# VHH binders against BTB/POZ and TAZ domain-containing protein 3 (BT3), part 31

Target 1, 364 residues: BTB/POZ and TAZ domain-containing protein 3 (BT3), of Arabidopsis thaliana (Mouse-ear cress) (q9syl0)
Amino acid sequence: MSSSTKNIPKPPPLPCITYQRFQSSTRKPSSLMRLVPKEALETWDKLFKEGSGADTYVETDNKSHFPAHSSVLAAASPVIATLLNQSRDKNGNTYLKIHGVPCEAVYMFIRFLYSSCYEEEEMKKFVLHLLVLSHCYSVPSLKRLCVEILDQGWINKENVIDVLQLARNCDVTRICFVCLSMVIKDFKSVSSTEGWKVMKRSNPLLEQELIEAVIESDSRKQERRRKLEEREVYLQLYEAMEALVHICREGCGTIGPRDKALKGSHTVCKFPACKGLEGALRHFLGCKSRASCSHCKRMWQLLQLHSCICDDSNSCKVSLCWNFKEKMKKLSKKEQSKWRLLVENIIRARNSLGPFSSRSSGLI
Short names: E, the ipSAE of ESMFold2; O, the ipSAE of OpenDDE; V2, 0.75 times the mean of E and O plus 0.25 times the DockQ between their complexes.

## First folded at step 14 (VHH; framework vhh_7xy4_2)

Design H1 (from G5 with A33E; at its last look DockQ between E and O 0.61; V2 from the best seeds 0.00; counts 0 for: pae E 4.0 > 2)
Fold by OpenDDE, look of step 14:
Structure H1 (fold): chain B 364 residues (1-364), chain A 120 residues (1-120)
Amino acid sequence: as target 1 above (364 residues)
Amino acid sequence: QLQLVESGGGLVQPGGSLRLSCAASGFTFDSYEMAWVRQPHGKGLEYIATITWSGGWTYYSDSVKGRFTISRDNAKNTLYLQMNSLKPEDTAMYYCAKSSTGQPYIFQYKGQGTQVTVSS
């Protein structure tokens, strides 16, 4: 009778939930679906390029004259409207002079006023000029575009201080923050740049402001770290408390309740702190110098802490729980407050782990 | 008084090199953007290079890009333009320009200029 050992097929491996890191799809800046029909933009761009019906002109330093429409320019910029009115001659002719900047930047600027059309590479090339022009002539839409371009990786460690100063002069808060963030993120590198050195000489107040911001940021980071460390300590205490209760109630390893036979249960203890605590308890039970022993002192503190948390001290299997509970009643209000605060912090730390955190400690 | 004094211009053959200098005085040099502007005879002004107050960013016109290098020494209050691979089309009066107070990257002040002539 050949006992055919039915090869029970091994259960299929649990699907590795590859936490696909949701690579935050850097949503390619959704091509801002230009809500404006392309044909409309082309019409305005054509009007600009052809200059048909122009009643004014834009003068640049290169003596080039761009034909323009006063009504369009005036509509696009209140500053330009004012300037055109001021330029009006006896014949009613107007002109706009934009000097001191590359003619290409002026061309782009004026084109933008018509159609908001631009070439990306040219915008990147002239972004600082256009930012200033947009600021000086009060063209918020262009200013926003410049800000967006600057925020898209145009700023680096070498130019960050220069851009910061420009942003401040042009009242561009967003770019100021971006630059500040860069300085804070990599202060060592930025502070070694020529931009920083020059700024230090020319604008010591700005240097001070930036340094203060860095210090504050670091302080915040340190505080966060401290809080995390504290939280970890409270969590460890919580785990130790759980282990203590487990050992005293159910037994673990070589230590258990007096009234129960230690079931040599080869069962892997679910309490990570049990192994360490078992050793500590063993020491505590065998120590002849408990009063002077630092390990025993810690155990006493843990037992006392347990008594503060335990709601059922009368039936509690944890050693001395009732005794400590009674002792706690006799403590000063100040001491009682300290223990209460500790308990609160532990409970807070526990509650911060959320319901799901308890499961992950089992798989390591 | 604000002064910008250009030097280093001259006659050079095509393919040659020149280094222009601009000595700045009468203002805090390291607090302003600087530029080189050129004016060919009978033509308007062309902004060919711009540098920020620290030199952290530079601009070049397409006409000079790859051939010219703008730099500054703030300790010496001097602006430079290294011009390589010069062409006849580069013949012009070259001016050092300073940005306006309160209007960064808008250049209202220029020096007397230095003549650069590129000819065979």
Scores: ipSAE 0.820, ipTM 0.961, lowest interface PAE 0.5, mean pLDDT 87
Fold by ESMFold2, look of step 14:
Structure H1 (fold): chain B 364 residues (1-364), chain A 120 residues (1-120)
Amino acid sequence: as target 1 above (364 residues)
Amino acid sequence: QLQLVESGGGLVQPGGSLRLSCAASGFTFDSYEMAWVRQPHGKGLEYIATITWSGGWTYYSDSVKGRFTISRDNAKNTLYLQMNSLKPEDTAMYYCAKSSTGQPYIFQYKGQGTQVTVSS
């Protein structure tokens, strides 16, 4: 009789069990709550705990076992279904051997297969073990729960590299991206941790991948900034061309010779570029040496740009518009392509403005 | 060729302390999770502590939490267990264990163990 005590050791103490139903989950629980009443979950949890009608058992490392139902396990996991079929002994008994993990994690894993019941604190304690078990036995619902727990502030700069390695090994792409995002966002802090130092020595390929991702992210951020700055230049050119048309059609009499001396206290027409452009245009029209005049170069460029955009070659009131259209025809193919591309960029920048943009509020 | 050699066990009074060491060779130590397991006489294995390859995460069984500390020195290929406030229930053979290749947190052990005895 003492052999029963020696050969069937008492299982480790169960975690402190407070009833915890699946409805306590905070991520998209409403559809599941409609499908599974709590009484059904409690019934399956009771079946698991009592083991009534068990036809198999789960063996853990400590030479203990607990009863289980092959139909429940096989329905929950195709991997377990295969293992149970292969485990049949000569007496017709089946078993599921789960070794190499704490027996408490095995208990929680099997309980989840029956009823999805768990204690939240215990789930967080064993989340990494349960993630691995859910991966090894192909239990997507448990894997999703573990992923949600990890995504809810469990991951920090000290453990992010460890969690990333685990997520890659378990094919949980959401956690991989969460970890990668954390590395990119806070690279200085993460790269100074002990986890990074150990990864550098033990897994230099992963370190290389992470560094490349950080560099790529910085490069894309720099390119976005550069593109935004270029777009601002194009919008300034568009505003200058709009002011040019305004001046040539109706003149601008509302701007005095200067307003810089009063900075912010001046009368300005609705076209912001008018104050500098009107004088430049008058100089350009009267200048005897336009081709070599430094004051006229900007005006040459603006008139050329207008001529490329203008649809009205015969009735356009912008001075010299037709002359610049003819000049454009005489340019080399390469030079024509440069102007055409610049015009396309300016028009694209204009067309990307929303109707409520502060810049698009010019309604004249 | 893989070798795990535990040391540091012995006889100690209740409330005492011991530090166990596990020297590892024959594999890339810092690429694996490591664990301490114990086996009381006539009983099965208990996984009492695990540590990630970097030490960024640890697990402790409730029986030792707060009293034992797992640590590793990857430069020396050595795993440690600091055991404080020892109880007679801690009497066991202590083994270090390495995770399986490709199966993190699934451990196997190969050491001969080191005996820890806590008694008056």
Scores: ipSAE 0.342, ipTM 0.774, lowest interface PAE 4.0, mean pLDDT 79
ESMFold2 (binder alone), look of step 14: mean pLDDT 84; pTM 0.856

Design H2 (from G5 with A33T; at its last look DockQ between E and O 0.01; V2 from the best seeds 0.00; counts 0 for: pae O 16.0 > 2, placed apart)
Fold by OpenDDE, look of step 14:
Structure H2 (fold): chain B 364 residues (1-364), chain A 120 residues (1-120)
Amino acid sequence: as target 1 above (364 residues)
Amino acid sequence: QLQLVESGGGLVQPGGSLRLSCAASGFTFDSYTMAWVRQPHGKGLEYIATITWSGGWTYYSDSVKGRFTISRDNAKNTLYLQMNSLKPEDTAMYYCAKSSTGQPYIFQYKGQGTQVTVSS
C-alpha cells in the first residue's frame, strides 16, 4: 500500500503590496487648461483686450478705467451682476468700481472673468489681491487658483502673518493651516518680522491665539517625547531583566550559574544589557554596604521586578527570585498594584517593538 | 509636591541688572513650558516672559522686550530671568509659573515670589 505523499503545493507568495506611493501627481494647473481649445481662449482674451462693443467700464484706484462688457461680467459673478444693476443711471449706463487694490490686480481680475487667462508672474505678484477679489466677488475658480499658488511655496516668514490674516478673512481654511504650521515651526523668526509687529498692534487677539497654538504644539511634542522616553526606560528594564536571566541561567562573561562551569564560550552575547549588568552584579556580590549603596538598591529593584514577572520562581536560577515573590505576597495592595503597573508597562513597551524586533521572545 | 522657589530679587538702581532664579521640584521640569509673572503693588499679574519646555522658543511682553532674557537649565531644574536696564516700573513681586497639564497656555505658580525694587 504505497502511501502517495500528496505534494500539497506551496501557497502562492502573498502579493507584495508595493505601496506605490501615489506620488500625488502635482497636476500642473496646465492640465485643466488643456480641455479648452486655445482659439476659444484667445477669442475671449481678445474681446477683453480690445474692448469692442463694451457697454460698461471698470473704475479702479486713481480714477483709472477700462471698458468692459456688462453681460460677461454679470455672467461671471453674481455679485458683480448685482453691483452693475445698482449702478445703472437714468441713461441706462452702468459701471463697476473696484477700489482698494492695485489697478493691475483689477485688470487681471477682470481679464480672468473673460477668458481665465493670466500671466504666471503677475499672478504670483498679485495673488493676495486676487484672492480678496475672488472672495468678495464670488469667483470660486480664481479663488482656487490663488489658493494653489499660495500653497506652492509662495508663503515665507516675512509674509506669513499677512497671508494668515487675509486667508482668515477670505475663509480659506487650507491656507490658514499652512500659515499656522509655519508659525509653529519657526515662531522665533516669524515673531521678529514686521508683519508680526503690525499684527500685534492691530490684532492682539490673533497674537494671543498664535502664541497659544505654539505653546500647545510644544506641549504636545513634549508629551510625545516623554512617552518615548518612558517607553525607552521600560525597554531598558526589559533588556536588563533578560540579561539577568541569561547570566543566571547560562552564564555570561565572568558570572555564571552556581552549578555550571562557565564555559568560556567566545560566542558573542546576544544580550546587549549583559555587559552592564555583569558589572552591576559583580558590584552587588562584592558590596559590603548593600543596604546603603545606591547601586545595590537598583539591583534589588531589578531582582524584585524579575520576581514579579517570573512564572517559575521555584526553579528559577535568578537569585532571590523565590524570596522576592514571597515578599511580594506580603506587600500592601497598593504596593502590589504599583509593581503590577510597572510590569504591564514593560510588557506594553516590549509589545510595541512589533514582531520584527528579532529579540527572542522566549523568556516571558 | 510641586514647588517653585524664586530667588535673586533685591534693591537695584535704575539701569541696573538682576538675575532671578526659580528652582523647580516635584514635577518633570523639562516637560513643561515655564514663565515669569510679576505683580506690581496694587496691580494685577503680568506675564512678562515665557519659555517652552525645550527652550527652543521664548516670548516676551512689550514691557520687557529687549531688556529681559528668559532661560532654563533642564539639568538643574532651574528657570532664569536676566533683567537688564531695570526701570522703576519694573518694581514688583516676581513669580515663576509652570504650564498646566493639558493647557500649556495656562500657568500655575506656587511660591513666595521674589521682590524686585528699582529705585534711586
Scores: ipSAE 0.000, ipTM 0.186, lowest interface PAE 16.0, mean pLDDT 82
Fold by ESMFold2, look of step 14:
Structure H2 (fold): chain B 364 residues (1-364), chain A 120 residues (1-120)
Amino acid sequence: as target 1 above (364 residues)
Amino acid sequence: QLQLVESGGGLVQPGGSLRLSCAASGFTFDSYTMAWVRQPHGKGLEYIATITWSGGWTYYSDSVKGRFTISRDNAKNTLYLQMNSLKPEDTAMYYCAKSSTGQPYIFQYKGQGTQVTVSS
C-alpha cells in the first residue's frame, strides 16, 4: 500500500502526564516510554526510505539529491517551511539545500524529521553536526537527543572546551553546565589542553569566566573544610567538659572523688575524653603553682568553660565551679562576651548531632 | 581577502603517502573549525576529515579512517592532511574548508584545491 505526502499524519503529541498515568496502573517504568505505536514509526521511516510520492528534494552538495516530502519537512521545522516556500527549481519543485555538512549527517537529520528513527552508533559519530543542524533548523526534539548523547560520556577533557563553546552558540544550557562542571572538577587537566590555549587567545572573556568559577568553587571547598575542622574542635571541648563532670561525680580510671572506688585504667569508659584528662587532672591536683603553671592553664580554661555552661552550681561536684562563676562576673564585658560566644559555638556543634550519629569527619 | 591555498598534491603509487597543507589568510584561523573535502572527477563532494579550532575533536569518514590524519598549526595558520596507504580511489581534487561564522560545524567551500592522483 502506497502513501500520499498530503495525507501522511504526524505522530500525536505525548504529554508526560498521560504517559505516567498509563504506567502507574501496573508498575513504574525505569524510564519514560513512548505512546506512539511502533507501526506508525515504521510507516514514516519506510516513507522516508522509499520516497513514494515525494514532491521536493534535499540537495546535499551540488551532485547529491534525495527525494523528500515538503509537508513532512515543513511540519517538522518552521525554518525549513520558510526555505521551501522561497525555493523553486526549473520544474516548479521546491527544494532544500544543506551544504557544508557530511551527507550522512544530512540523511540522519532528515530521517529524524520523519520518524525519529536513528542508529545509535551513527548518531554518536555525527552528534555535533546534528546538534548544529537541529539548532539551525529549529528541531528541539533532535536537539534534546543530541544533548542526551553528549551527556552520556561523550565529553572528555580534550574536547570539553570545544563542546562548551558549541553549546553556548547553540543555546544548550544543560551541556554548558556539564562542561563547566568538568572544568571545575579537573581544572588542572583541562587548563593544560590545546582547547584551553586556543580559547585563551580567541575568547578571553570565556576564559576569565571559567577561571573565576574555579576560584569560587575552591574557596567554597576551603570554607567547608575550615568549618568542619572548627566543629571538631568544639566537639572535643564538649567531650572534655562531659568527661570532667563524669570524673568529678563518679570517678573514672585512676582518678576521681575521694569517696569513690576507682576502676583502674583497664576499664572501658563511655566518655571518650577521660583517659586524656586523667594526666591533666593529676597534675592539676598536685601542682603548687596552679595559678601560673602552663600545664595547669588548660585545666583552668576547662573549668572556666564548665562554669559558663553549668546551670545550678550550688551542688555541683566539679571543683571550683562556683569560684569560676564568681570570676566570670568580674571579667570585662568584652571578655565575658568571648566566653559566652565560645559556649554558644560548643553547644551549637553538640546540638547538630543526630540521635543515632557517631562522631566522624564526614562533614565537608 | 579571505584565502585558502592548498598544496602538497601530486602523483603517487598505491600504498604511498602524501602530506597536504592549506595556508590560510584573511581571517582569524584559530577561531574556526576546519575540514578537508575531496571531489573525484565527475563525482560529488566528500567531507573526509574535520578538526575543531583546538584539535580537541576530529571526525573522519569511513573511507579514510585509520589512513588519514588531520592536524592544524594555529601559530602558522596552516591545516594539514597526512595521507597514508593511498589507494586509487583516493584520486581526487582535495580542498580545505573553513566553518561558517557562528556555525562551527557547517563548512564553507573556499579553497582552490590540490590534485592527488594515485596510480602506477
Scores: ipSAE 0.000, ipTM 0.418, lowest interface PAE 11.4, mean pLDDT 78
ESMFold2 (binder alone), look of step 14: mean pLDDT 86; pTM 0.873

Design H3 (from G5 with G102D; at its last look DockQ between E and O 0.73; V2 from the best seeds 0.00; counts 0 for: pae E 2.8 > 2)
Fold by OpenDDE, look of step 14:
Structure H3 (fold): chain B 364 residues (1-364), chain A 120 residues (1-120)
Amino acid sequence: as target 1 above (364 residues)
Amino acid sequence: QLQLVESGGGLVQPGGSLRLSCAASGFTFDSYAMAWVRQPHGKGLEYIATITWSGGWTYYSDSVKGRFTISRDNAKNTLYLQMNSLKPEDTAMYYCAKSSTDQPYIFQYKGQGTQVTVSS
């Protein structure tokens, strides 16, 4: 008797949260402006409430019977259509039995199938029941409403794990993401809840998935931070390079080209790095121990970097540009590659600012 | 075999308190939402309280809200219902109910029940 281990297909991997910035268009939850005229809704709601012309009934566990219209129910749910057809007796009578849930939830469910009318507080109260009913009876409109309610602050640290499990069972991806986001945002608090403890025991795979998601999120955050920091460094280097060229070509402050009289231009230099670089250049020019001086070493590196970027080294006014360019040709391929990569990174950083990002140095 | 055994019912005066217990066996208790359902004599079933797997969420019917408290001890596989301020209208057979495996929060299984009688 070969026990055919039914290969339960592995649940699809949690979609990689490509944080596409759902630009939460802060569209104010516009009151779901019911596109349906109020009068129409009232008509259907009245039909439901009065039960006039009912040809079927809905039975609940409390032995209550709601008169209903088979055509309306069948139109609203293909599952209910099937169930009604299966329930048809010899006389042509049909019935729908909805058991295992509070009768109030069933009432709300059936009402919704007629008119989509509901009371907000009752919806919040029965949102989980209605989610399940909407799922089981294939009522996408109600399911969407339940999802919206759940997404509007219904979920908290105490129930997030339970809601996550329910959402998974009901194939509600949006709520799964919301719950996951909550777990990632406040892992410390959520992991301390009874929900987490129970899940850990009952569904260790889910725990692992959630932990992995948290780790991945943190890793991404760290990587993002690192990249931002790197970018900043490259931008600073770029600014320094611009300042260097400015100083050497046009002059700034006390330093200028050899061939031009420094017009004491009281004009505010538009290059933020000029002031610092001027000082560094002054030091460099006067330093007697350039070979051992850390400041001079930095200046040499900057000059070398400039030479790597400069397209016109023969006419360049930056000191030693041509010399460094020639020296660069003699460097090992490995070293040349390093400088090339640095230049590429600087250029990339620059290009990321877009044409309009004049860093207004808000000197406040 | 799945078993739900209710206990703690009895005769109590109006305004009194009872604590019902349901011992669960034959299934992974912490993997199912649980509920208390009551059935007054000659009436249908009323779902009065529901609790999720971990107890992170609870539901109460309006008839018992503020008076009854559903709780669970997953380590003991036990569901509880603390009933305070009991009223004659609370007289019923009380059942512990288990949700379906395939349909969470749809309660298809119930125990044998415990009788609660509230009378002066």
Scores: ipSAE 0.820, ipTM 0.961, lowest interface PAE 0.5, mean pLDDT 87
Fold by ESMFold2, look of step 14:
Structure H3 (fold): chain B 364 residues (1-364), chain A 120 residues (1-120)
Amino acid sequence: as target 1 above (364 residues)
Amino acid sequence: QLQLVESGGGLVQPGGSLRLSCAASGFTFDSYAMAWVRQPHGKGLEYIATITWSGGWTYYSDSVKGRFTISRDNAKNTLYLQMNSLKPEDTAMYYCAKSSTDQPYIFQYKGQGTQVTVSS
């Protein structure tokens, strides 16, 4: 009777793994409090400390009672407002019992309700107690402050699972996302920890959720890697086509027979594929079995690709351009569509090159 | 049937050491944060150390920080408190506490406790 898994509140769903913040999550908590005049904060802090006009007493475990003001507490916490309305006696006195935490944490909690004042090192010391109190008594501003403190380097591979479970219990989506991201990024290390072992036994549904998130993230990462590899191939094909046109129209002086004589020249060919491509083109033009030659296969494909793009077929200086345009016309509609789609993808890859890309050609 | 059974207390001279144990049964030990609480005679409760359910995070009161170490062995369903450099001020009944079902990291105790006495 002391515990039941059927009565445990359902934890919130794990956040989407594709979302990431554009900026740092380490904003200073104290900057938020400075939006209120300092004199107002000091006035409320003084009222808390002096207790003038108190009609409520806060009871802690260490036999201390300290005075408080029901109007202030009720204004700061809707949960406390309900408790005070239910417990006011006929003399107008109320008692608020906060047990199960260190009395210092209760003092800091109540002080925060008055003035948002706190000592930073003491706040860090009691951050978990204060997080739970802020959740239990529905104090969002204190919850946000506790979240900021936790987000400042306290989470590591050894404690991430403990912190995740606490964050789920307190409905702290931001910390849940941070923890999930850490699990995904270093699953091998995290899954070997005592925290993971404990979670397997005590909360197998959470383990299943985390494993599914890791698998989906790994699948998405592999898909992104695959797409980046495809994009690199498309860019290499674009570079090869530009080099082909360059060789056929102008020739390449930096890799031709006179390269030895130009050793002291500062002129450099702007087309990185020229040397290999010029040799491949020369072989292709002279090869008598190029229809069946495995070494010519790539040149066949490049010439076909060029013919799909070329606007100047009547005066095009690229070898066999007209022949490949005629071959294109005789292909099935399905095959024609495949080549045209490839051309579109190559052009899209080139056009998506950002101004800061390392592959910027500098060619007009 | 939920049980927390404290042991390992006794009489010790100042500067001595003790190791307290708390055997837990009747609930899923791994699912709860745990704490050590002490009560000097005629005084209220002092929460001296807490530990999250796998041990990834700990808290110590200023009165014991650096001298006491909380730990847990989830395979044995046991909570520990290693107490070093004991002082007469540490004389108290010591209880272990389990976090609440509805309010994690808010603690409840139910055991008989174990007496620690540091004399002279």
Scores: ipSAE 0.503, ipTM 0.846, lowest interface PAE 2.8, mean pLDDT 79
ESMFold2 (binder alone), look of step 14: mean pLDDT 84; pTM 0.855

